# VH-VL binders against q9h9l3, part 22

Target 1, 176 residues: q9h9l3
Amino acid sequence: PRKMVAIDCEMVGTGPKGHVSSLARCSIVNYNGDVLYDEYILPPCHIVDYRTRWSGIRKQHMVNATPFKIARGQILKILTGKIVVGHAIHNDFKALQYFHPKSLTRDTSHIPPLNRKADCPENATMSLKHLTKKLLNRDIQVGKSGHSSVEDAQATMELYKLVEVEWEEHLARNPP

## First folded at step 1 (VH-VL)

Design nf (framework fv_nivolumab)
Fold by OpenDDE, second read of step 2:
Structure nf (fold): chain C 176 residues (1-176), chain A 121 residues (1-121), chain B 107 residues (1-107)
Amino acid sequence: as target 1 above (176 residues)
Amino acid sequence: QVQLVESGGGVVQPGRSLRLDCKASGFTFDDYGMHWVRQAPGKGLEWVAVIWYDGSNEYYADSVKGRFTISRDNSKNTLFLQMNSLRAEDTAVYYCARGGRYSYGYPFDYWGQGTLVTVSS
Amino acid sequence: EIVLTQSPATLSLSPGERATLSCRASQSISSYLAWYQQKPGQAPRLLIYDASNLATGIPARFSGSGSGTDFTLTISSLEPEDFAVYYCQQYYNWPPTFGQGTKVEIK
């Protein structure tokens, strides 16, 4: 079994105008797409904007949500020592107030061969939804209920698998 | 409230240069890709350029490649469009528009009021 | 690039009537289509995104439908302020492109 996981986080808005992105849900899946972690997370600060149309987070989800500090510990325990795959993953790590080693990070929003396969500009940051539709012929993030972090994490892993061999070889020759 | 305010438009002769500014407010500017879209008088909309949220990358319509440069100053919440070697066909109202957050593949959810650029001899 | 063709070019209707606007893509764009409204002397305003989602602050009389290559914007009952030009836009393929617009004018 490969020591590889995919992560996706949903954030809500905190701060005076809700411009601060705070972690509100985190999903982690293994190489096969099995869910290792999926929890609603309670930010330490008051939520000003649930960003429901994007995040899928509602007030009711916060009633029994895991406190941020506890959730962070649980998540970090899972990620430690793993290759972590994500899409625009710097946002996830920022929300987690954690930065995984670059050598063990795979960001599907910054993999030129992936974009090339999707007939997109190689250096463009394409959305997960676009890449998933282009390369997997799968619709994600549909409807008005917001995103599913589990679905997004699974899609991210599947996308990476398409270019895994090529990209791992590239990284071996060009370590970050 | 999200606001985008363009400035810098005017009348110039062909071959001249002009710089447009777009001041953003009401949102975290450095989270979003920003676009320029133009509209010739009495015509439709044409995408012109985009710059990524951190300024790390930009893309241009073929019609303006090599002549226009999009840039941004996130510390000032300002988007720029440097237009060189202007042509008559560049005459248009230029809008700045907010794109996706951290990614491409989203509509333009907020637009400025536009600034008119007229290129004529 | 993907070409969007809107029809009709002009739609003449009276207040209270139903408006149906079409947008056809030269190739499938899934649901990555937006509709904008533009009134004279104003900037475009987002109405619909992802083919059928109502943008924030947009009245419920506006609705979008379709997927693949054929899309429709419907205004169930025209209000006086709805007389404007409407554009469709795709963001499925690079670069983003707009339709040529449909003018909804008062009869």
Scores: ipSAE 0.095, ipTM 0.742, lowest interface PAE 2.4, mean pLDDT 93
Fold by ESMFold2-Fast, scan of step 1:
Structure nf (fold): chain C 176 residues (1-176), chain A 121 residues (1-121), chain B 107 residues (1-107)
Amino acid sequence: as target 1 above (176 residues)
Amino acid sequence: QVQLVESGGGVVQPGRSLRLDCKASGFTFDDYGMHWVRQAPGKGLEWVAVIWYDGSNEYYADSVKGRFTISRDNSKNTLFLQMNSLRAEDTAVYYCARGGRYSYGYPFDYWGQGTLVTVSS
Amino acid sequence: EIVLTQSPATLSLSPGERATLSCRASQSISSYLAWYQQKPGQAPRLLIYDASNLATGIPARFSGSGSGTDFTLTISSLEPEDFAVYYCQQYYNWPPTFGQGTKVEIK
């Protein structure tokens, strides 16, 4: 029985015309949805586009934000050796400049049983908002002021719990 | 007091190499992104290269890509620019300049005095 | 890359006069523009950042304004030490680029 956490990151736009996604907030919750980590993170590059509608990040959040190198170290200490659950989690790992073992990674955007429960094609990539509404009857990412990475991480863990027994059995028989 | 001191400039023939050093003092060097900016005689300013505070990432102007390498040694508070395959158009005063703290996209608040590189035959 | 065009190339003015320098960007750069002063034989000195914020130690006679594509640097009353070359610089997009400069010289 390995420890399990869920992660969700918010990214801002840096680089040419804000096309590069840089980490600006990270939230990690445990199996029960309790917050283990939630920090605003200062990107190494000039922020061109806060993407506030989606990220919820504003200039004020950067004033006391944890520098990327320090935040990355803290986050990786929490993730190492644990089963990490996320939604489209490759984006989070890319923003962290981190490789997590595939055998310990669970991506709720690519779990066929979860899509089947949501009456969606098993090979489709559904948004976290859509799956959460269909399966948990809960609205997340409401409004135009940005998403809560805590809320998203909590929803992601709850979604995984719906298929955990079935999916862990599948992975045991079909190792990645 | 923040200081940046460049060295290594001189006269060099086309096709040869030269290394510039920039010694920093008066601030926590390993917190800041660092840049090289050059100025040809009687001309304006041209950005050359940047390196992230921990040395993990670099970007270059198109005119120097593949020929110049920016690097740093945080234990010695020193920034470097290795210039290979030098051309006449590389003749300029080279300035090191401080970027932002944990950021390299901000304006340059401190500059060194500059070091002259002349590429001539 | 973003091209910055400064005008005029040369401003010939007398001490005590107001100087207004222009910088135009080839595309919108929001407010991510800095102004530098350079005297002969010296490194550039930061005057203004984020289009309108005065850098530390810079006299209040310097001010910046503008957003998007059109920016101005104003010196309300020229002092003898203000006769120099002025450069604008954008840091909205990579690579950071500079204008060609405006020389403020004694009439």
Scores: ipSAE 0.005, ipTM 0.479, lowest interface PAE 14.9, mean pLDDT 87

Design nf1 (framework fv_nivolumab)
Fold by OpenDDE, second read of step 2:
Structure nf1 (fold): chain C 176 residues (1-176), chain A 122 residues (1-122), chain B 107 residues (1-107)
Amino acid sequence: as target 1 above (176 residues)
Amino acid sequence: QVQLVESGGGVVQPGRSLRLDCKASGFTFDDYGMHWVRQAPGKGLEWVAVIWYDGSNEYYADSVKGRFTISRDNSKNTLFLQMNSLRAEDTAVYYCARDKYYDSSGYRLDYWGQGTLVTVSS
Amino acid sequence: EIVLTQSPATLSLSPGERATLSCRASQSISSYLAWYQQKPGQAPRLLIYDASNLATGIPARFSGSGSGTDFTLTISSLEPEDFAVYYCQQYYNWPPTFGQGTKVEIK
């Protein structure tokens, strides 16, 4: 089968008001949850808001962070040719300034069978935290130290695996 | 109208080098990944290489890795294929092709050039 | 790499007839398959992508079907300009690979 990876990115705020989401960390795991990539990334613009409460990113993480252009190249090398799984993954791709082929993308925030399994409305957008708790009985994004992109990527992959067969069949019949 | 025009093909001896050019027009060149695909005389198609829209990444078939280099000059709407250490089995018509997906590499090739013939012969 | 096997090698038909071309993958490729048409001395042209999506500007008489390992390109009624070589291509696994081609020739 085609290799699958799951991706999760953490963003910081850049721009005059910190409203621009810039990539500051990226984690990629394989089908088994093994970490393939996990790096702090230095945005090309000045960081105005680290968004630490959510991102877990602190100023100290940027001291030896990988410059965005370099990191982007590294990440794209990993993603190319693979099915990429993520949650609300359009945000990750936007931050990467790269959009993976739609047919090779799996967004766990838009998989009705996944919501169904979690006893949630099929057309609702559920959080990764909620789905992970409901379906995996696991708590993620706990505490005040911010998210772990590795943990989130792993959870995303595990969630997708629950509906992989059904969803892949659906996509085969209904390619995006 | 999307157009791709290859040039640079010719007859060369084994071990020599050759550079192919592909001039693109009719679309925003730097929005698309570009590919090289070759076809040996009387044979099928073989994917050769791809380069990202901004030149930030490139990938190669194992058969040409280490010998061929794909590059692009977006200011000139031109794709290149530098072929070194040419072998007889590299003899083929070389096509440049546009990736269907914007800002990605989907390996669906929606437009092709007419091709340029490269003949490697002693 | 994934091997695509096309059949038949040559299909001899008359204008107006239905053409059915097969492409079989060595392993499941879901719907990540494209079809191309190539006429002598011309560049290949994309016909179908994602197994069944008609590319822009392609006549409706062309259609693609299949999923997994078995795929079919159908030309409902052959026109004189349809006599060419047809290739399937997968982009499920790296690297992308092509079938060996099916030649549709006039009977």
Scores: ipSAE 0.005, ipTM 0.563, lowest interface PAE 10.9, mean pLDDT 91
Fold by ESMFold2-Fast, scan of step 1:
Structure nf1 (fold): chain C 176 residues (1-176), chain A 122 residues (1-122), chain B 107 residues (1-107)
Amino acid sequence: as target 1 above (176 residues)
Amino acid sequence: QVQLVESGGGVVQPGRSLRLDCKASGFTFDDYGMHWVRQAPGKGLEWVAVIWYDGSNEYYADSVKGRFTISRDNSKNTLFLQMNSLRAEDTAVYYCARDKYYDSSGYRLDYWGQGTLVTVSS
Amino acid sequence: EIVLTQSPATLSLSPGERATLSCRASQSISSYLAWYQQKPGQAPRLLIYDASNLATGIPARFSGSGSGTDFTLTISSLEPEDFAVYYCQQYYNWPPTFGQGTKVEIK
């Protein structure tokens, strides 16, 4: 548990019509929810669509943003060798252009006991907002100013802690 | 320890299909991203495709996009490349390679298979 | 895509001599460059990553340097087994790309 972190990334649109998702912010929190990393990240490609309603990213955030390759190195040093918790975490890893060991990855969008606690079908993919409201009685991702990746990472860690004992026992008996 | 063995290469006519397999052993296969890299006779190396550790994401070189499909079966420690609509330009030795993605250095290919030859000829 | 240009195409040297191989990128790739060695009939082998880090099991006579657009692979004193083709590869941007190779051959 102590060697566990939670991650959430924000992406902006690059490429034709902004259809490519490029990393523009990353937040990482420890087991207790303390922030270990939170930086705006400058994509190597021209930003076509800031997706501000969801990402919270604006042009001013890019002025002093950490270049992608430097930020990636910093982030991967934090993630390497740790259990990494995320929600639909494959999107975060795709944006980071990174393969994290599956045995050390925990995706709160694909944990059947967590859905069961939320009175949702075990095989459904539920949003972070829905699970957080049902299980933690907390509203996240409110308003039109974009999401906070810090808030999302913190909520993701708290959700995982609700099923940690049960799910780690399941994984020990059924290794991925 | 680490071993990658390609198979499935052969001679095929233009427009036909072929599937390559890459069998992994000596490491935890589903902890690593996997790549295909090819080399035409007497030419240099050309990156073809990558697949993530869990099969959730794939990227392709523009030259093969829409024709080739990379996939993996982690229960069998096997990587696949389905090659459709083959062209003479696809003639090459195809290597599978492991992505050393467990630290901050990115997509460096630390172990490679021996390669399997694909010849597209009429 | 990022183009890597290697020079010279062929380097003819004798055992014991120093080999210096160049790789130039069409745009800055920071230090995200690897070097590979390939012998006839064999798969490539990773030598150097992140421009200057020696891969596991590679002899200390191999070294890499450079950043941005200009990179160098140096073999301080050629051994018989070092006569091979060498490729640089960038992983700064998708797609990863390789240089065309430098052949190090016996003079």
Scores: ipSAE 0.006, ipTM 0.490, lowest interface PAE 14.6, mean pLDDT 87

Design nf2 (framework fv_nivolumab)
Fold by ESMFold2-Fast, scan of step 1:
Structure nf2 (fold): chain C 176 residues (1-176), chain A 121 residues (1-121), chain B 107 residues (1-107)
Amino acid sequence: as target 1 above (176 residues)
Amino acid sequence: QVQLVESGGGVVQPGRSLRLDCKASGFTFDDYGMHWVRQAPGKGLEWVAVIWYDGSNEYYADSVKGRFTISRDNSKNTLFLQMNSLRAEDTAVYYCAKSGWYRGSYYFDYWGQGTLVTVSS
Amino acid sequence: EIVLTQSPATLSLSPGERATLSCRASQSISSYLAWYQQKPGQAPRLLIYDASNLATGIPARFSGSGSGTDFTLTISSLEPEDFAVYYCQQYYNWPPTFGQGTKVEIK
């Protein structure tokens, strides 16, 4: 069986008016939800907007954060050759400046059986918070202090496990 | 009033390339996934490709995977289909179609008029 | 792939008559079925989605029913403009697939 991990990244705003999303934290968990990687990451550009409501990132987290180039190398070593699960995972790969093969990518925001189990329109893009509450009866991303990327990665893996057998069979018959 | 207008169809030789465009109006283009659906002469409908509302995901029918590329430009309300390595069996009317549900679905509430692609030697 | 089988292939009826068109799925698709109408030289038009919901602008004489594997499109009283080809389409499992169509023609 090919190894599987789940990833969730937090981004801060850089560039004009903070419109560019730059990686500021990355969490990776294994199939059982154990943390393989969780680091604050220092963007190479000046942070204009910490986006703390969503990212949970504050100035103190940047003091001893791992520089982007080093963090990226560490993260890519973990992801390469593995099935990578994420929610709206294209945002994470974009922030990492990384191109993961579509055949090894699983995006829980675009898995029709998962939405169907949640009584949601099966081809809509539902939030991780909604799917996790509906299917796992768990509240994540609570309050206004920002999201926990560890919590989000763990929830994402558990959501995928609910449809893994069905979806892997679908992908084997209908390769991306 | 929702309108989808395809263009770019024509006659091409096998192995060549063609690009189809679809101009959308009458709805918020970047709120909806977009599809291409084709119909060979005298045959039924075949789904070809989808692209999500924000361009984040694309999926293709097995018959076109590796040869066709779907893309979109939300600033221009335009959907594209780049068709490479064309085969005789790709001969069809190609329809641009809008997802029926907000963000995305695989049923189609509005269709363009279609553009004919003929692949012949 | 889920295969959709439409029957009959051709329905020959007169204006004012009721038309009933069937669509059978090779496996359960819950209620994730749409119906389309296509006239010669025109694009398909959505009639019904989620098996029984009438699309915007579609006359009330059109109705859909069914769930699981067996679905029906009904036209309560045929109008001249209703003579066309009708397709069912599932969106339960990827890839979305269409039936081969039922032609409703004038007697």
Scores: ipSAE 0.000, ipTM 0.460, lowest interface PAE 18.6, mean pLDDT 87
Fold by OpenDDE, second read of step 2:
Structure nf2 (fold): chain C 176 residues (1-176), chain A 121 residues (1-121), chain B 107 residues (1-107)
Amino acid sequence: as target 1 above (176 residues)
Amino acid sequence: QVQLVESGGGVVQPGRSLRLDCKASGFTFDDYGMHWVRQAPGKGLEWVAVIWYDGSNEYYADSVKGRFTISRDNSKNTLFLQMNSLRAEDTAVYYCAKSGWYRGSYYFDYWGQGTLVTVSS
Amino acid sequence: EIVLTQSPATLSLSPGERATLSCRASQSISSYLAWYQQKPGQAPRLLIYDASNLATGIPARFSGSGSGTDFTLTISSLEPEDFAVYYCQQYYNWPPTFGQGTKVEIK
């Protein structure tokens, strides 16, 4: 079986009025929750909105941030050939300007058995915070300091592990 | 006691914009997703939009996507609906509604009195 | 989207009678169904959530049952204040959707 990693990215606003989501932090953890990658990333464009209340990103974090192109290369090297787990992961891939093979992607925001386990609507998109609280009895994204991408990546992996067997079997029967 | 009070409704011409406000009280505002639901005169209920408790996510009905924007100010316990490019079919009483969180389910346990938006030439 | 169909469109009854309202979903929604009451000129009021749970402050004469695709709201004995329009609403899938409503009117 392929190795699994979980990814979570934080984005800041660039472009006109800050509507473009640009990668500003990326965290990757392995199956056990060990951090494989955690870097602040410098977008190629001027940051208009740090979105700090959600992203946790501040201007000071960009002082020594890894340039996007370099970070992208590092991240892709880690992801290549692995099953990548994430929550609403399409946003992460979009920010990375990279799309992992669908067959090797696991999005915890679109796993009906996971929602069912949490007594949530199976086909609804539930937040990572809610699922984590419900299924792991853990509070994430607490406070006003913004999200921790490491914490979110770890939570995402733990959530997936709860339904891994069932979901992998489902995917085997129904490949994307 | 939970209270939701809408304001901002009125008569506007097609293509114009209007902003609705909803003042919430009687509960921890930033713990709950908030919704807008509308009802055309003499018709049924139509869900319009939702915003997450922390404003991190928002979703819209297809009928209003690209034209309406839901937002909130948790420091002021206020929900907003910015309506642009209004159409005649947007004519309705607009209700703000509190999300009823029970096992992560979204129903509407409390509603405001509604505010009437009339789009007419 | 999931379509909810309510029946009958209009229910004419007298005070004291039993009212039975139906809501059918186009697909299974498990128990993710709510019922609302709306009186003329008023906002909807939650009656039932999760198909069978009575909302706070709602009289015991109201009850909900069903799962999957077929749901029922029952008013055991109609009071004068119960004559209104009743809506069902699913929250199994995005977007949340409502039935077209059943009007309970005085016979």
Scores: ipSAE 0.005, ipTM 0.575, lowest interface PAE 10.2, mean pLDDT 91

Design nf3 (framework fv_nivolumab)
Fold by ESMFold2-Fast, scan of step 1:
Structure nf3 (fold): chain C 176 residues (1-176), chain A 122 residues (1-122), chain B 107 residues (1-107)
Amino acid sequence: as target 1 above (176 residues)
Amino acid sequence: QVQLVESGGGVVQPGRSLRLDCKASGFTFDDYGMHWVRQAPGKGLEWVAVIWYDGSNEYYADSVKGRFTISRDNSKNTLFLQMNSLRAEDTAVYYCARAYRSGSYYTWFDPWGQGTLVTVSS
Amino acid sequence: EIVLTQSPATLSLSPGERATLSCRASQSISSYLAWYQQKPGQAPRLLIYDASNLATGIPARFSGSGSGTDFTLTISSLEPEDFAVYYCQQYYNWPPTFGQGTKVEIK
């Protein structure tokens, strides 16, 4: 059987007025939710906006952070050849400057059966927090200190498992 | 012991209103989606409405949409169905039923209450 | 809405005989099907979920099979308490829908 992992990244603002999203943390979990990777990552550009309310990232986390080039190599070794699950995962791949095959990518923000189970319109892009609360009765991204990418990756894997059999069957019938 | 007990059924005239209650015990009520299912005399089962674990969202069968309102009070472990503009075709035994899995609404039902009869006649 | 059609409407059998009940869906519902038993004056009782999983406390003589559009509930050897009405129910797509029921009655 093909291996499956879930990923969630946190980004900080770099570039003019902090409008560029740069990778600053990445968490990867396996099918059972065990952590395979969780590192703070130092962007190559000056951080203008930590976006702490959402990212959970503070200046202290950058002191011993893994440089982007090194972290990217580590992350890609884990993702290559695996089915990768994420929520709005194109943002994570963009921050990693990485192209993962569409046939091995599962985006929980674009799985119609998952929205249907949450009684949301099939084409709506629901937040991870909303889907996790409605379908798993679990509160994530709680408090004012920002999000935990480990918690988000774990929730993403559990959400995918709710529709895995149905969605893999759909993809076999309708290859991407 | 997991239990659901309905009350509030009775005989009412067309166009009137009636409220049904369903009291839950033996489980964490606010972890589960709750449903109403009805059965007309001598007929099969018909799904009526669902409400999320926290009361934040509801969905209704087309036959009752705009007339019935499902609600819940988690502090009292009680589910409600407010039935307005009642019609003869609403005559049925009304069951409350729990979505089987906590945090899920697209599921089978277990347990069920014993049902309460609503008769709409003139 | 997904329509479930049960057949036959009535099965007249004797205790000890095998009962086979059919449920057909108007479109594929994968394995998202449950079976209930209902006796006169009582609430429905869950028998089978996810097409083939036996509910807690249900005797082993009950079994479910099928996927997609065609589903079967089998009672290997009828006991007196098994004479009842049986309903299938899908939870693949909103709204949840039920079949019209199959009555298993004493011959």
Scores: ipSAE 0.000, ipTM 0.472, lowest interface PAE 17.5, mean pLDDT 88
Fold by OpenDDE, second read of step 2:
Structure nf3 (fold): chain C 176 residues (1-176), chain A 122 residues (1-122), chain B 107 residues (1-107)
Amino acid sequence: as target 1 above (176 residues)
Amino acid sequence: QVQLVESGGGVVQPGRSLRLDCKASGFTFDDYGMHWVRQAPGKGLEWVAVIWYDGSNEYYADSVKGRFTISRDNSKNTLFLQMNSLRAEDTAVYYCARAYRSGSYYTWFDPWGQGTLVTVSS
Amino acid sequence: EIVLTQSPATLSLSPGERATLSCRASQSISSYLAWYQQKPGQAPRLLIYDASNLATGIPARFSGSGSGTDFTLTISSLEPEDFAVYYCQQYYNWPPTFGQGTKVEIK
């Protein structure tokens, strides 16, 4: 089996109306929840909307933020060859302008056994917050200070662990 | 045959340094995370440190942070543990251990080396 | 960190008897538990991984069961070479931790 990491990214709004989601923070944790990477990232374009209430990103965080190109290289180095776990992970990859092999990707927002375990419809897309509360009895993304990408990455990994055996077997028999 | 062989143990005074080696054979060394686990005389097992398969990252038990350094030379199939500022409570048999699965790093341990005894005493 | 508590501390039995060893976790660890055997002067040897999977080369008289917080290692019929210390170890959460061990000794 391959090494496994979980990733969560925070994005800010760039472009003329701030509708472009640009990477502003990335957190990567290992199987045990230890932080392998956690950096504020400076987008290549001017930030129009920090989306602070959700992202937790503030202007002060960008003062010494890692330039996107450098951060991307660092992150890709960590992800390469690994099984990458995330929630709605396509958004993270999009912000990274990188797409991990599907066979090595695990999206906790699209794992029917996980939803079933949480008494949710198998084909529904549930939030990380909801699944974490239901299955781990833990509150994440609380308050108005924005999300913690480290916390979210850790929660994502913990959720995946609940269905890892079953899902890995499923994927082995049904490769994407 | 998969095998790990530790060396470098001995008797040292408190505050001194010691380096342990672990020679691996019988498997693709750079596919596996490697660990150090220690056992004080007559006591249980305590995890000490881990290093990534490619040496890109390492983690330590709180009890040894800042004093111990784990490293590896994949070209020589060798794992190292540099122990500085040794204390009496560091007295133990030190085992190197492989993460069981290829591509795994934080799992169970298999195999274990035979261990090397480190004694810290005045 | 997750604390593993093994019981009993010492188990005195005779060859041929059944041995039942317990390992309890301070929180749920799903099935991410391993069992090791350690004989005097030797390194630990893996017996069971993922709570119930028998490691390669381990006799069938060894078996593991349990999930969540309660785990059991069973030796169906003790052989003379089975008298040793047994440790459980979790790898569900960081850092990896071991139980304090159960000594199986000859009565």
Scores: ipSAE 0.000, ipTM 0.570, lowest interface PAE 12.7, mean pLDDT 91

